# VH-VL binders against Probable molybdenum cofactor guanylyltransferase (mobA): the designs that were tried, part 30

Target 1, 202 residues: Probable molybdenum cofactor guanylyltransferase (mobA), of Natronomonas pharaonis (q3irt2)
Amino acid sequence: MGERTGVIVAGGQSTRMGDVDKTVVDVAGVPLVRRVANRLLAVVDHLVVNCRRDQQERLAAALEGLSPTFAVDEVPDRGPTAGIMTGLSTVETPYAAVVAADMPYLDPELLEYLFERADSHDAAVPRPEEWFEPLHAVYRPEPMAEACAEALEAADARIITPLSSLDHIVIERDAIVEHGSLRSFESVDTPEDLERARERLS
Key: E = the ipSAE of ESMFold2; O = the ipSAE of OpenDDE; V2 = 0.75 times the mean of E and O plus 0.25 times the DockQ between their complexes.

## First folded at step 19 (VH-VL; framework fv_belrestotug)

Design o1 (from n6 with heavy chain S28K; at its last look DockQ between E and O 0.77; V2 from the best seeds 0.00; counts 0 for: pae E 9.9 > 2)
Fold by ESMFold2, look of step 19:
Structure o1 (fold): chain C 202 residues (1-202), chain A 120 residues (1-120), chain B 108 residues (1-108)
Amino acid sequence: as target 1 above (202 residues)
Amino acid sequence: QVQLVQSGAEVKKPGASVKVSCKASGYKFRSYYMHWVRQAPGQGLEWMGVINPSGGWTSYAQKFQGRVTLTRDTSTSTVYMELSSLRSEDTAVYYCARGGKYELEYFDYWGQGTTVTVSS
Amino acid sequence: EIVLTQSPGTLSLSPGERATLSCRASQSVRSTYLAWYQQKPGQAPRLLIYGASSLATGIPDRFSGSGSGTDFTLTISRLEPEDFAVYYCQQYWSSPWTFGGGTKVEIK
């Protein structure tokens, strides 16, 4: 019913592949983060990118023409909970998708379903396997940002801790497969993953 | 069979506005970006802007900021381009063009073009 | 804004000859964010090449593209009568998605 925001979490150590920032590495001629942004923009109206200060210029270049707003972490490398908090703190829409910067197969149909299921709840979070996917989910910005802030104040930066204090709905594997694809959660973590993505997305 | 069908030719006076439609068929309308490109008589191609037909997000060339507006109607699979405060130099053929599936890419299908003539 | 400069402006050749068209970008289009289009009078452009070198569906293999970064080339190995047209390059790396000024390939 309302406008939507998509937040890409591009900061933190998990976005590095050795000495290289994988978010801006080309996948079949398109930067990894740009593939994620393009798919996210099929579902949302506004784009926010959470990143470290040292990434901002490279990310701006990779996302040229997409008009992102940058949410820069004041303290780098505090993990994804801090990234989610920083990104969501800038959001003014009722709901926002939060996605990792390394998932080039992000499925817009699944995201659409997550927005629909989040309605009247604080979050819709997939669990395709044993673990929640908090970096492929839809949240109410204020409650989630506050929950992240509280977890960080308690020195508990685990990404799942904020969910325990929210009214969240879990999207299980069978619903994921019915409304989208499990490929949506595949990430590019290794050079092998990168080469596979280049073959698939050409 | 992908098809982009544009509205007919228009003749306008300086200062008026024009609204050109582009109706898509033969593909999943909400999955592909739609671009607008114009071509003045005897001149090259000029990109004007792009719309995401699902959410309505737009981006415009700086030259057209404030004068061009792209909108869409997902129920009719139609994109609209409105250009206001027309000048004689806006006389051109206006094309809609389909971008990539979920990707801001090159243009694989084009509409037939709509001639807009601005008489001074 | 990335400016694309095409050369020559006009290329006068006979059927059967090889055509070589150049497109230079004012700054890198990353690597291969470049497309080529053909346009005949009264028609919309037609996609020929994408990704600098990939042949679009239905395009004859006498067309080929090469280059990366800032310098790109479209080659027509043996001109057919239907190939006499205007050719445009386009970058799709950064907004605005700019086009070159065109190269007209005409019968000598």
Scores: ipSAE 0.006, ipTM 0.568, lowest interface PAE 9.9, mean pLDDT 88
Fold by OpenDDE, look of step 19:
Structure o1 (fold): chain C 202 residues (1-202), chain A 120 residues (1-120), chain B 108 residues (1-108)
Amino acid sequence: as target 1 above (202 residues)
Amino acid sequence: QVQLVQSGAEVKKPGASVKVSCKASGYKFRSYYMHWVRQAPGQGLEWMGVINPSGGWTSYAQKFQGRVTLTRDTSTSTVYMELSSLRSEDTAVYYCARGGKYELEYFDYWGQGTTVTVSS
Amino acid sequence: EIVLTQSPGTLSLSPGERATLSCRASQSVRSTYLAWYQQKPGQAPRLLIYGASSLATGIPDRFSGSGSGTDFTLTISRLEPEDFAVYYCQQYWSSPWTFGGGTKVEIK
C-alpha cells in the first residue's frame, strides 16, 4: 500500500468540560490527544493535527516527541468540516485517516482495514449505527478537501454533505466488529467519560 | 514469552555499513514500537531511533540522521537497524528494545545486544 | 534535548543497606514518562520502574520510584547481592529519548 497520513481534528470546543481543553486533559497520565496520536501513528507515516491557533502551543506540548505538522484553522469554530478541510489540504499522501482528538480507543487494526477498503475509492467511512463516523474514516485528501470547501461555501457545515459527494464505501457494523471494535468510536465528552477512560486505560 | 533475538557480532571497516537484525517472538509483533539503543564500551546508553508498528514511520536521534535506517518485516517479525558510514566511534553494543503497544513509551524487553566493532 | 543527570556516579554500600539514587532533568519531565533500568555487566538493561513510580512486572518490591518535575529518585530499600549493578534513568516524553549517565551501585 502507499504512504499514509493521519489527521487529528482537535479544533472543536469543549463546552462540557468547562474552560479546559479536553484534548490535552490527562487520561491515565497521558494527554487525550497523545493517546489518539500514538494509536494513529502506529499505522501511518505522517501525522497532521488540525486545531485553532490558540490550541497549537498546548497541543504541541502534549505531542512532544511526535513532531506533528499543524494545520491551523484560519477561522475558528467553523465546525469539523472546516477542520477536515484544513487538515487534508496539507496532506500529500494518496490517503489519510481522519480522526477526532477525543476518541482514545481508536483501533489501529480498524484503521488498517479502512485504508485497505478505501483503495480505488475517495473514502472509506464506518457506519456502526444509523449514522456515519466521518471523523474516523479514510479519505483521498484532495477530493474530500474540495468537497468540504464547496459545502462550506454553500453554508452547509454538515460533514455528510461533502461525504455524500464522494465515491465512498461504507463499512457496516459487522465488518467493523470483525476488523476492530465499536469502542473505537467512543469519545470523551464529559467528566464522567474522562473518569471511565482513566479507569479503562490505567 | 517475549523474546528479542539479535544477529551476531559484526566487524567492519571505517566507511562500511552494518545491518543488525532483531527477531521478535512471543507477542503481537505488529502492535509494538521498536527502539534501538547503543552502548559504547564503558559508556552509558544512547537512544538511536524508533520505528512504528506498521514500519512506515521512524524517528531518529539527530546524531544519527542520514546514517541510520530502521525497517521492519512483519512476515518474519524482524526489525533491522542499518548504520552507514561507520566510524571507530560507532564501536558499541547495539540493542533493540520493545516499546509500547500503540504507545511511544518505555522499553520493557531488550535484545541480547549485538557487538559492532569498527576498526581499520 | 532533556539532559538527565544522575547522582552519585558511584554508590558504595553493603548488602542490607538502603540505596537512594537521584535523577535530575534539565527541564520538567512528565512523571508518567520517566523510567529506571538496571544493567549488569555483559547484560542488556532491564526495566525496573516506569511512569516514575510503577514497578515493572517481575521486579521485587524493594525497588521503588518517586519524583516529579525535574527530580526523580530510585530507592532500593534493602540491597541484595544481586542488586549491585549500574542503574539508568530515562525519559521517554520528549525526543530524543535520553538516559542519565548512570549510577554504579557497588559493594562497599
Scores: ipSAE 0.881, ipTM 0.947, lowest interface PAE 0.5, mean pLDDT 95
ESMFold2 (binder alone), look of step 19: mean pLDDT 92; pTM 0.943

Design o2 (from o1 with light chain Q27K; at its last look DockQ between E and O 0.70; V2 from the best seeds 0.00; counts 0 for: pae E 8.7 > 2)
Fold by ESMFold2, look of step 19:
Structure o2 (fold): chain C 202 residues (1-202), chain A 120 residues (1-120), chain B 108 residues (1-108)
Amino acid sequence: as target 1 above (202 residues)
Amino acid sequence: QVQLVQSGAEVKKPGASVKVSCKASGYKFRSYYMHWVRQAPGQGLEWMGVINPSGGWTSYAQKFQGRVTLTRDTSTSTVYMELSSLRSEDTAVYYCARGGKYELEYFDYWGQGTTVTVSS
Amino acid sequence: EIVLTQSPGTLSLSPGERATLSCRASKSVRSTYLAWYQQKPGQAPRLLIYGASSLATGIPDRFSGSGSGTDFTLTISRLEPEDFAVYYCQQYWSSPWTFGGGTKVEIK
């Protein structure tokens, strides 16, 4: 298997919980983003973190010892499509995983499967229920970054729009359960989610 | 049953290299980080580095950066530690130690240790 | 690099006594990223405590850990003959994952 990159999308509005940057809050003594990074590094060789400028120092501290490369958004808060584009633009490996910074249960076995399924395609994207999971997927960096750029130029910032122009395969629920866990897609969005994660991950 | 079995004792001359193996069994090799720790005679424990046996990502203590290389062979569930430019202070027992499942954390299982002696 | 300082270097006690071992970090280990290990001569270390206070599988409840941030304690409530060994603390927050210098608990 060729070398792989993992991109954590840590910028944007969804990483705030009130006035708090949730990516660096502790979940049972471990920053949220570090839990994601640890699991991602089980599958990839290189770590890229997409973020806003104001997050970079805090994220570097939370990820100390993991040697991340930072892909900083020049224009903050343009949504996840912009974050994916910025992150993938730095990737030099043939394929990269793109994951959200708030998925502390990220399943490395499922990611391994996604890398395998993406081979000879532009993307492997899970659909565990009715919606695609573009922030839990594997992409060929150049085609996906270009598709994101085109969507943003057309003033269509919906995260699913780039997929319509890619040779992508969809990983349906049955395959997800066979090769991993649905918990992989659980995110920490609310204080209640945070407390649940603290209980589960000690 | 979880086991970490290391290769046998080595005697080396200054300037040489040593490569110690650590064969894992009884668990999913690709799911756990593997660390290396050494202990000089009569001394404490010193962390050297860590490898992700699935993706091959590594991180090393600065003291060993440039001299230590961790590699793995997933088909044999084996991690290797190579230490180059050996000197007498590298005489120690070298341990592999399993980290957490998908997590960089404490060490729950240890290999039996491999004695490396460096002498002229 | 986070330096862990253990004290005392040697603790001479009799069976049945309470042992208290200290570990101080030069910088916070992110609240509770601290483990304790026991090592007997000629053996690999054995995990006792993780997360500063959580007992590892199969470890007797006479062992306990406490502390947060920079100051941590391992307590053995009543020493048994098998508890005379060297004890190491270890932080696993920041590279390099460092160990303390050890506390030898020996029979008086």
Scores: ipSAE 0.007, ipTM 0.597, lowest interface PAE 8.7, mean pLDDT 88
Fold by OpenDDE, look of step 19:
Structure o2 (fold): chain C 202 residues (1-202), chain A 120 residues (1-120), chain B 108 residues (1-108)
Amino acid sequence: as target 1 above (202 residues)
Amino acid sequence: QVQLVQSGAEVKKPGASVKVSCKASGYKFRSYYMHWVRQAPGQGLEWMGVINPSGGWTSYAQKFQGRVTLTRDTSTSTVYMELSSLRSEDTAVYYCARGGKYELEYFDYWGQGTTVTVSS
Amino acid sequence: EIVLTQSPGTLSLSPGERATLSCRASKSVRSTYLAWYQQKPGQAPRLLIYGASSLATGIPDRFSGSGSGTDFTLTISRLEPEDFAVYYCQQYWSSPWTFGGGTKVEIK
């Protein structure tokens, strides 16, 4: 297979975690984003982190030693579609995995499978339930970035909009369970989630 | 039982290259990072580089940039360290060391070491 | 890079005594990314402590690690004859991974 990039989307606001940036919160002694990065880096060749300008220093510190490339949003708070666009715009590999910064259980084996299934398509996107997981998916960078740009220009920030315009293959629940785990999609959004994560990963 | 078995001792001339192998067994090979560390005679431990589980990502110490290449073969559960443009100062015992499972962390298992002697 | 300085260079003690080894970092190191290794002559290093204070599998509980920030300590509560060796601290937080210069624990 060709060279791969991992893109971590970290620019979201952590409103349910107070004033703390949840992406750098320790989970069993390791910053949340670093757990994501370590797992992602296990299966890719390059690491990109999308974030707000005000996050960059903290994320850089949390990812010290991994030397990721930062793709900073020009305008903050435009949602994950903007983050994906910005991140993918820096990618030069044929495919990139896009993952949210708050899913510490992402399964590298599932990502491997997504890369495999993405071949000859613009994207491979999991659908473990009735909804897609576009922040745990593999994309061709240019088509997806362009689709995101068009969606944003149309004042539609929903990720489903750019995704629907791509030649994408859907990875259904059965295949996800066969090649990974549904826990891959669990996010840390609340203090309770964080405690559960700390217990699980300790 | 986790085992890392390295290739045998090497004697090389200055300017030559050496390729040391590290065969892993007793664990899920494709899930762990692998590091290389060397130790010159009577000296301390020196980190050389790391390779990720998939083999597509490597990171090297600046001192060895351009001279060291790490590769891995999943089919044989083997990691390789190639060091080129050998110098007398490269005389050392070279170790492979298992890193973390999908984690860049400490080294819990080590190979037995491979002595590389560089002499004219 | 993060430089780890170990002290003392050599520690001469008798069996049964307490050994205290220091590792100082040039920069603050996240405690969960500090390890200690033991190495005997002609052998590969062996992991003793990880995360500054977690005992590795199979390591006797006479070994313990502590510390945070820039100062870390390995303690051997009661030296056994087999504990006389060289000990290295290591940080694995920031690249390059770095080891201390080592402390040799020798028989007095």
Scores: ipSAE 0.887, ipTM 0.948, lowest interface PAE 0.5, mean pLDDT 95
ESMFold2 (binder alone), look of step 19: mean pLDDT 92; pTM 0.938

Design o3 (from g1 with heavy chain E105Q; at its last read DockQ between E and O 0.62; V2 from the best seeds 0.00; counts 0 for: pae E 7.7 > 2)
Fold by OpenDDE, fold request of step 21:
Formats: sequence, structure tokens, C-alpha cells
Structure o3 (fold): chain C 202 residues (1-202), chain A 120 residues (1-120), chain B 108 residues (1-108)
Amino acid sequence: as target 1 above (202 residues)
Amino acid sequence: QVQLVQSGAEVKKPGASVKVSCKASGYSFKSYYMHWVRQAPGQGLEWMGVINPRGGWTSYAQKFQGRVTLTRDTSTSTVYMELSSLRSEDTAVYYCARGGKYELQYFDYWGQGTTVTVSS
Amino acid sequence: EIVLTQSPGTLSLSPGERATLSCRASQSVRSTYLAWYQQKPGQAPRLLIYGASSLATGIPDRFSGSGSGTDFTLTISRLEPEDFAVYYCQQYWSSPWTFGGGTKVEIK
């Protein structure tokens, strides 16, 4: 199979954890983003981290040893669509997995499956329930980045907009459960989530 | 039972290359990182590099950059370490070591070691 | 890189005695990323402790690890004859994955 890249979208701000950057918060002694990166890196050949300029240093510190390439947002706080665009714009591999920085239960097996299913398509996107999980999906970098750019220029920051313009296959719940876990999509957004994560991962 | 079985001893001349193999068994090979560590005679342990489960991502110690190449073959559950431009100082026992499931972690299992002797 | 300095270089003790080995890091290391290994002559290293204080599977509880920041300690509460070996600390937080220089525990 071709080379793969993993893109971690970390540029988002947590409104429910105060002024701290949740991406570097310790989860059972490991920075949250590092848990994500560790799992993602297992199934890719290159690692990219999308973030704000002010996050880069602490993310770099949290990811010591992994040596990711940073794709810094030109303009911060434009949402995940902008992060995806920025991250994918740096990718040179045929496909890239895009994941959020706050998903510590990311399942490498599921990602592997997504890469396989993405073949000959612009994207493979899970839909565990009524909604898509575009921040746990595999994309062709150029088409998705372009689609994101167009959406943003149209002042539409919703990820569904660029996604809908792509030749994408949907990975339904049954397939997700067969090849991974629904826990893959759980994020750490609140202090309660964090405590739960600490308990689960300790 | 986890096992890491390395290839046999090598004798090389300066400037040559050596490729050591490490065959893994008893666990999900595709899920673990693999590290290489060497030990010169009477010396301590020296980390050389790591390769991820997929095999497409590697990281090397700066000392060996440009001279070491790690590869892995999932079909045979084997990891390889190739060291080029050998020098007398490269005389050492080379170990493969399992380095964590889906994570860069400690080394819980080690190969038996491969002695590489570099001499004129 | 993070340099790990182990002390003493050699520790001469008798069976039954307590052994205390030190590992000092040139910069702070997350405790969850510090390991100890034992190596006997002619053998590969064996994992003893991970995460600074967690006992590896199959390792006797006479081995224990402690410490944080830059100072870490491996303790062997009561030395057994089979414990005379070289011990290495290692950090696996940052690249390169560095080892200490080792402490040789030898029989007095």
C-alpha cells in the first residue's frame, strides 16, 4: 500500500476546561495529544499536527520523540475545517488520516480499516450514528484541502460542506463495530471526560 | 510466549554494511514498535532507532543518521537493522527490543543480541 | 538529549543487603517514562521497572522504583545471589531514548 500521513487537528479551543489547553492536559500521566499521536503514528508513515501558533511550543514538548511536522494555522480559531485544510495542505501522501487531538481512545485498527476502504475514493468517513465523524476519517489530501478552502471562502466553516463535495464512502456503524470500537470517537471535552479518561487509561 | 530471535554473528570490514534481522513471534507483530539498541564490549546500552508498527515511520539517533536504516516485513514478522559505512567503533552486540503496543514505550522484550565485529 | 547519570558506578554488597541505585537526569523526565533494566553477563537486558515505579511482569517485589523529575532510584530490598548484575535506567520520553551508564552490583 501507499504511504500514509496522520494529521492531528489540535487548534481548537476548549471552552469547558477553562483557559488551559486541553490538548496537553495529562491523562494518566500522558499528555492527551500524545495518546492520540501514539495511536495514530502506529498506522501512518508521517505525522502532522495542526495547531495555532501559540500552541506549537507546548505541543512540541508534549510530543517529544515523535517529531511531527507542524502545520500552523495562518489565522487562528477558524474551526476544524480550517485546521483540516491547513494540515492536509502539507501532506504529500496519497491518503491521510485526520483525527482530533482530544480523542484518546482512537483505535488504530479502525484507522487501518478506513485507509483500506478509502481506496479509489476521496474519503472514507465513519458515521457511527446520525452524524459523521470527519475528525476521525481518511482523506485524499488535495481534494479535501481544496474543498475546505472553497467552503471557508464561502464563509461556511462546517466540515460537512467540504465533505459533501467529495467522492466519499460512508463507514456505517456495523462496519465500525466490526473493525474497531465506537469508543474511538469519544472526546475529552469536560473535566468529567478527563476524569473518566484518567480512570479508563490508568 | 513473546520471542525475538535475531540473526547470527557478523564479521565485517571497515566500510562495509551489515544487516541484522529480528524475527518476532508470540504476539501481534503489527501492533508494536521495535527499537534497536547496541552495546559495545564492556560498555553501556546505546539506543539506535525505532520503527513504528506499520514500518513507514522511523526515528534514529543523530549519531547514526544517514548510516542506519530500519525496515520491517509484516509477512515474516521480521524487523531489520542495516548499518552502513561500518567502523571499528561499531563493534558491538546489537539488540532488537519491543517498544510498546501502539505507543512509544519501554522495552519489555529483547532479542538475544547479534554480535557484529568490524575489523580489518 | 537527556543525559542519565547513574551512581554509583559500582556497588559492592553482600546477599541479603539493601541496594540503592541512583539515576539522575540532566533535565526533568516524566515519571511515567522512566525505566530500569537488569543485565547479566552474556544476556540481553531485562525490564524491571517502568513508569518509574511500576514493577514489570514476573519481576520479584524486592525490586522497586521511585523518584520524579530528575532523580530516580531503584531499590533492591534484599539482594539475592541472582541480583548481582548491571542495572541501567532509561528514559523513553524524548529522543534519543537514552540510557544511563549503568551501575554494577557486585558481590562483596
Scores: ipSAE 0.925, ipTM 0.957, lowest interface PAE 0.4, mean pLDDT 95
Fold by ESMFold2, last read:
Structure o3 (fold): chain C 202 residues (1-202), chain A 120 residues (1-120), chain B 108 residues (1-108)
Amino acid sequence: as target 1 above (202 residues)
Amino acid sequence: QVQLVQSGAEVKKPGASVKVSCKASGYSFKSYYMHWVRQAPGQGLEWMGVINPRGGWTSYAQKFQGRVTLTRDTSTSTVYMELSSLRSEDTAVYYCARGGKYELQYFDYWGQGTTVTVSS
Amino acid sequence: EIVLTQSPGTLSLSPGERATLSCRASQSVRSTYLAWYQQKPGQAPRLLIYGASSLATGIPDRFSGSGSGTDFTLTISRLEPEDFAVYYCQQYWSSPWTFGGGTKVEIK
């Protein structure tokens, strides 16, 4: 209904695969991050990309024509909590999706459901197995960014810590399977994952 | 199997509006982007904009911003293109075209086209 | 906005000849984000090639595409009577999606 923003967290340490920045590696003719962005844009109106400064030009090239806003971490490599904070601090819409840059199977149907469930709450966060998926969730930007900032000032970089102070809805496995696919959470972490993604997404 | 069937030809006067429909069948309507492209007589193809039928999000070429509106009705699997403040240079064949599944890609299926003639 | 320039504007050939059509982009389309379409009079365009070189479903293998970056080519190895049409290239890397001006392949 209202305008929506999607935030891609691309700046973490785990975005490298050896000497290669995996966010811009080609997956069946499309850079990895662009695969995520395309699926995100099926649900949102505005695109924000959180990254390290050394990635910005490569990410801008990979996302040419999609008009991303970049949220660059002024202190690099502080982990995903910092990336979420930086990204959400730029958001002006009532709700934003936050997704990792290495999950090219992002399911727009599931994401739509997360936006629906987040309404009137601070967050909708999936729990497909034992752990929450904070980098595959919908948040109210200001409360979440503030919670992340507080956690970082207390020297607690754990991504789950901000959720403990928010009004959040947990989306359990049975609801995830009913409204989308568990493949949504699969990531590209290894060269073998990359080759598999190239075959699947051709 | 995949079909995009457009509404019939229209004749309009300058200043009027036109609304062209595109009914989709044979595939998951909400999973594919839908684009609109026009072609003036004797000229090439011109992209007008795109709608994602799932959420209704749209993006338009700057030339048409403010005059074109794309909408959809998921219950009938139909996309609509409305062009307002018509001018004689809007005389063209208007096509709907299916984009990629959850992807902004090339156009694999096209509607048959709808001729819109704008004349005084 | 990425401008696509097709050449020649018209290509007059006989059946059985090889046709070579060129498409040049004003800036890179990220390697291979380029498609080719065929359009016959009174008909909608038909997808021939995507990804610069991948043949679309149901398209005869006498059609082929090549190129990357800014320079792309469509080749018809041996023209058949049904191949006399207008051909358009299209980039799908950067919004707005843009088309070339077309190359008309006509009977000499």
Scores: ipSAE 0.035, ipTM 0.627, lowest interface PAE 7.7, mean pLDDT 88
ESMFold2, look of step 19: ipSAE 0.016; ipTM 0.613
ESMFold2 (binder alone), look of step 19: mean pLDDT 93; pTM 0.948
OpenDDE, look of step 19: ipSAE 0.914; ipTM 0.954
ESMFold2, fold request of step 21: ipSAE 0.012, 0.006, 0.006; ipTM 0.615, 0.519, 0.562
ESMFold2 (binder alone), fold request of step 21: mean pLDDT 92, 93, 93; pTM 0.942, 0.945, 0.947
OpenDDE, fold request of step 21: ipSAE 0.923, 0.922; ipTM 0.957, 0.957
ESMFold2, last read: ipSAE 0.018, 0.007; ipTM 0.607, 0.584
ESMFold2 (binder alone), last read: mean pLDDT 93, 93, 93; pTM 0.944, 0.946, 0.944
OpenDDE, last read: ipSAE 0.854, 0.867, 0.923; ipTM 0.942, 0.945, 0.957

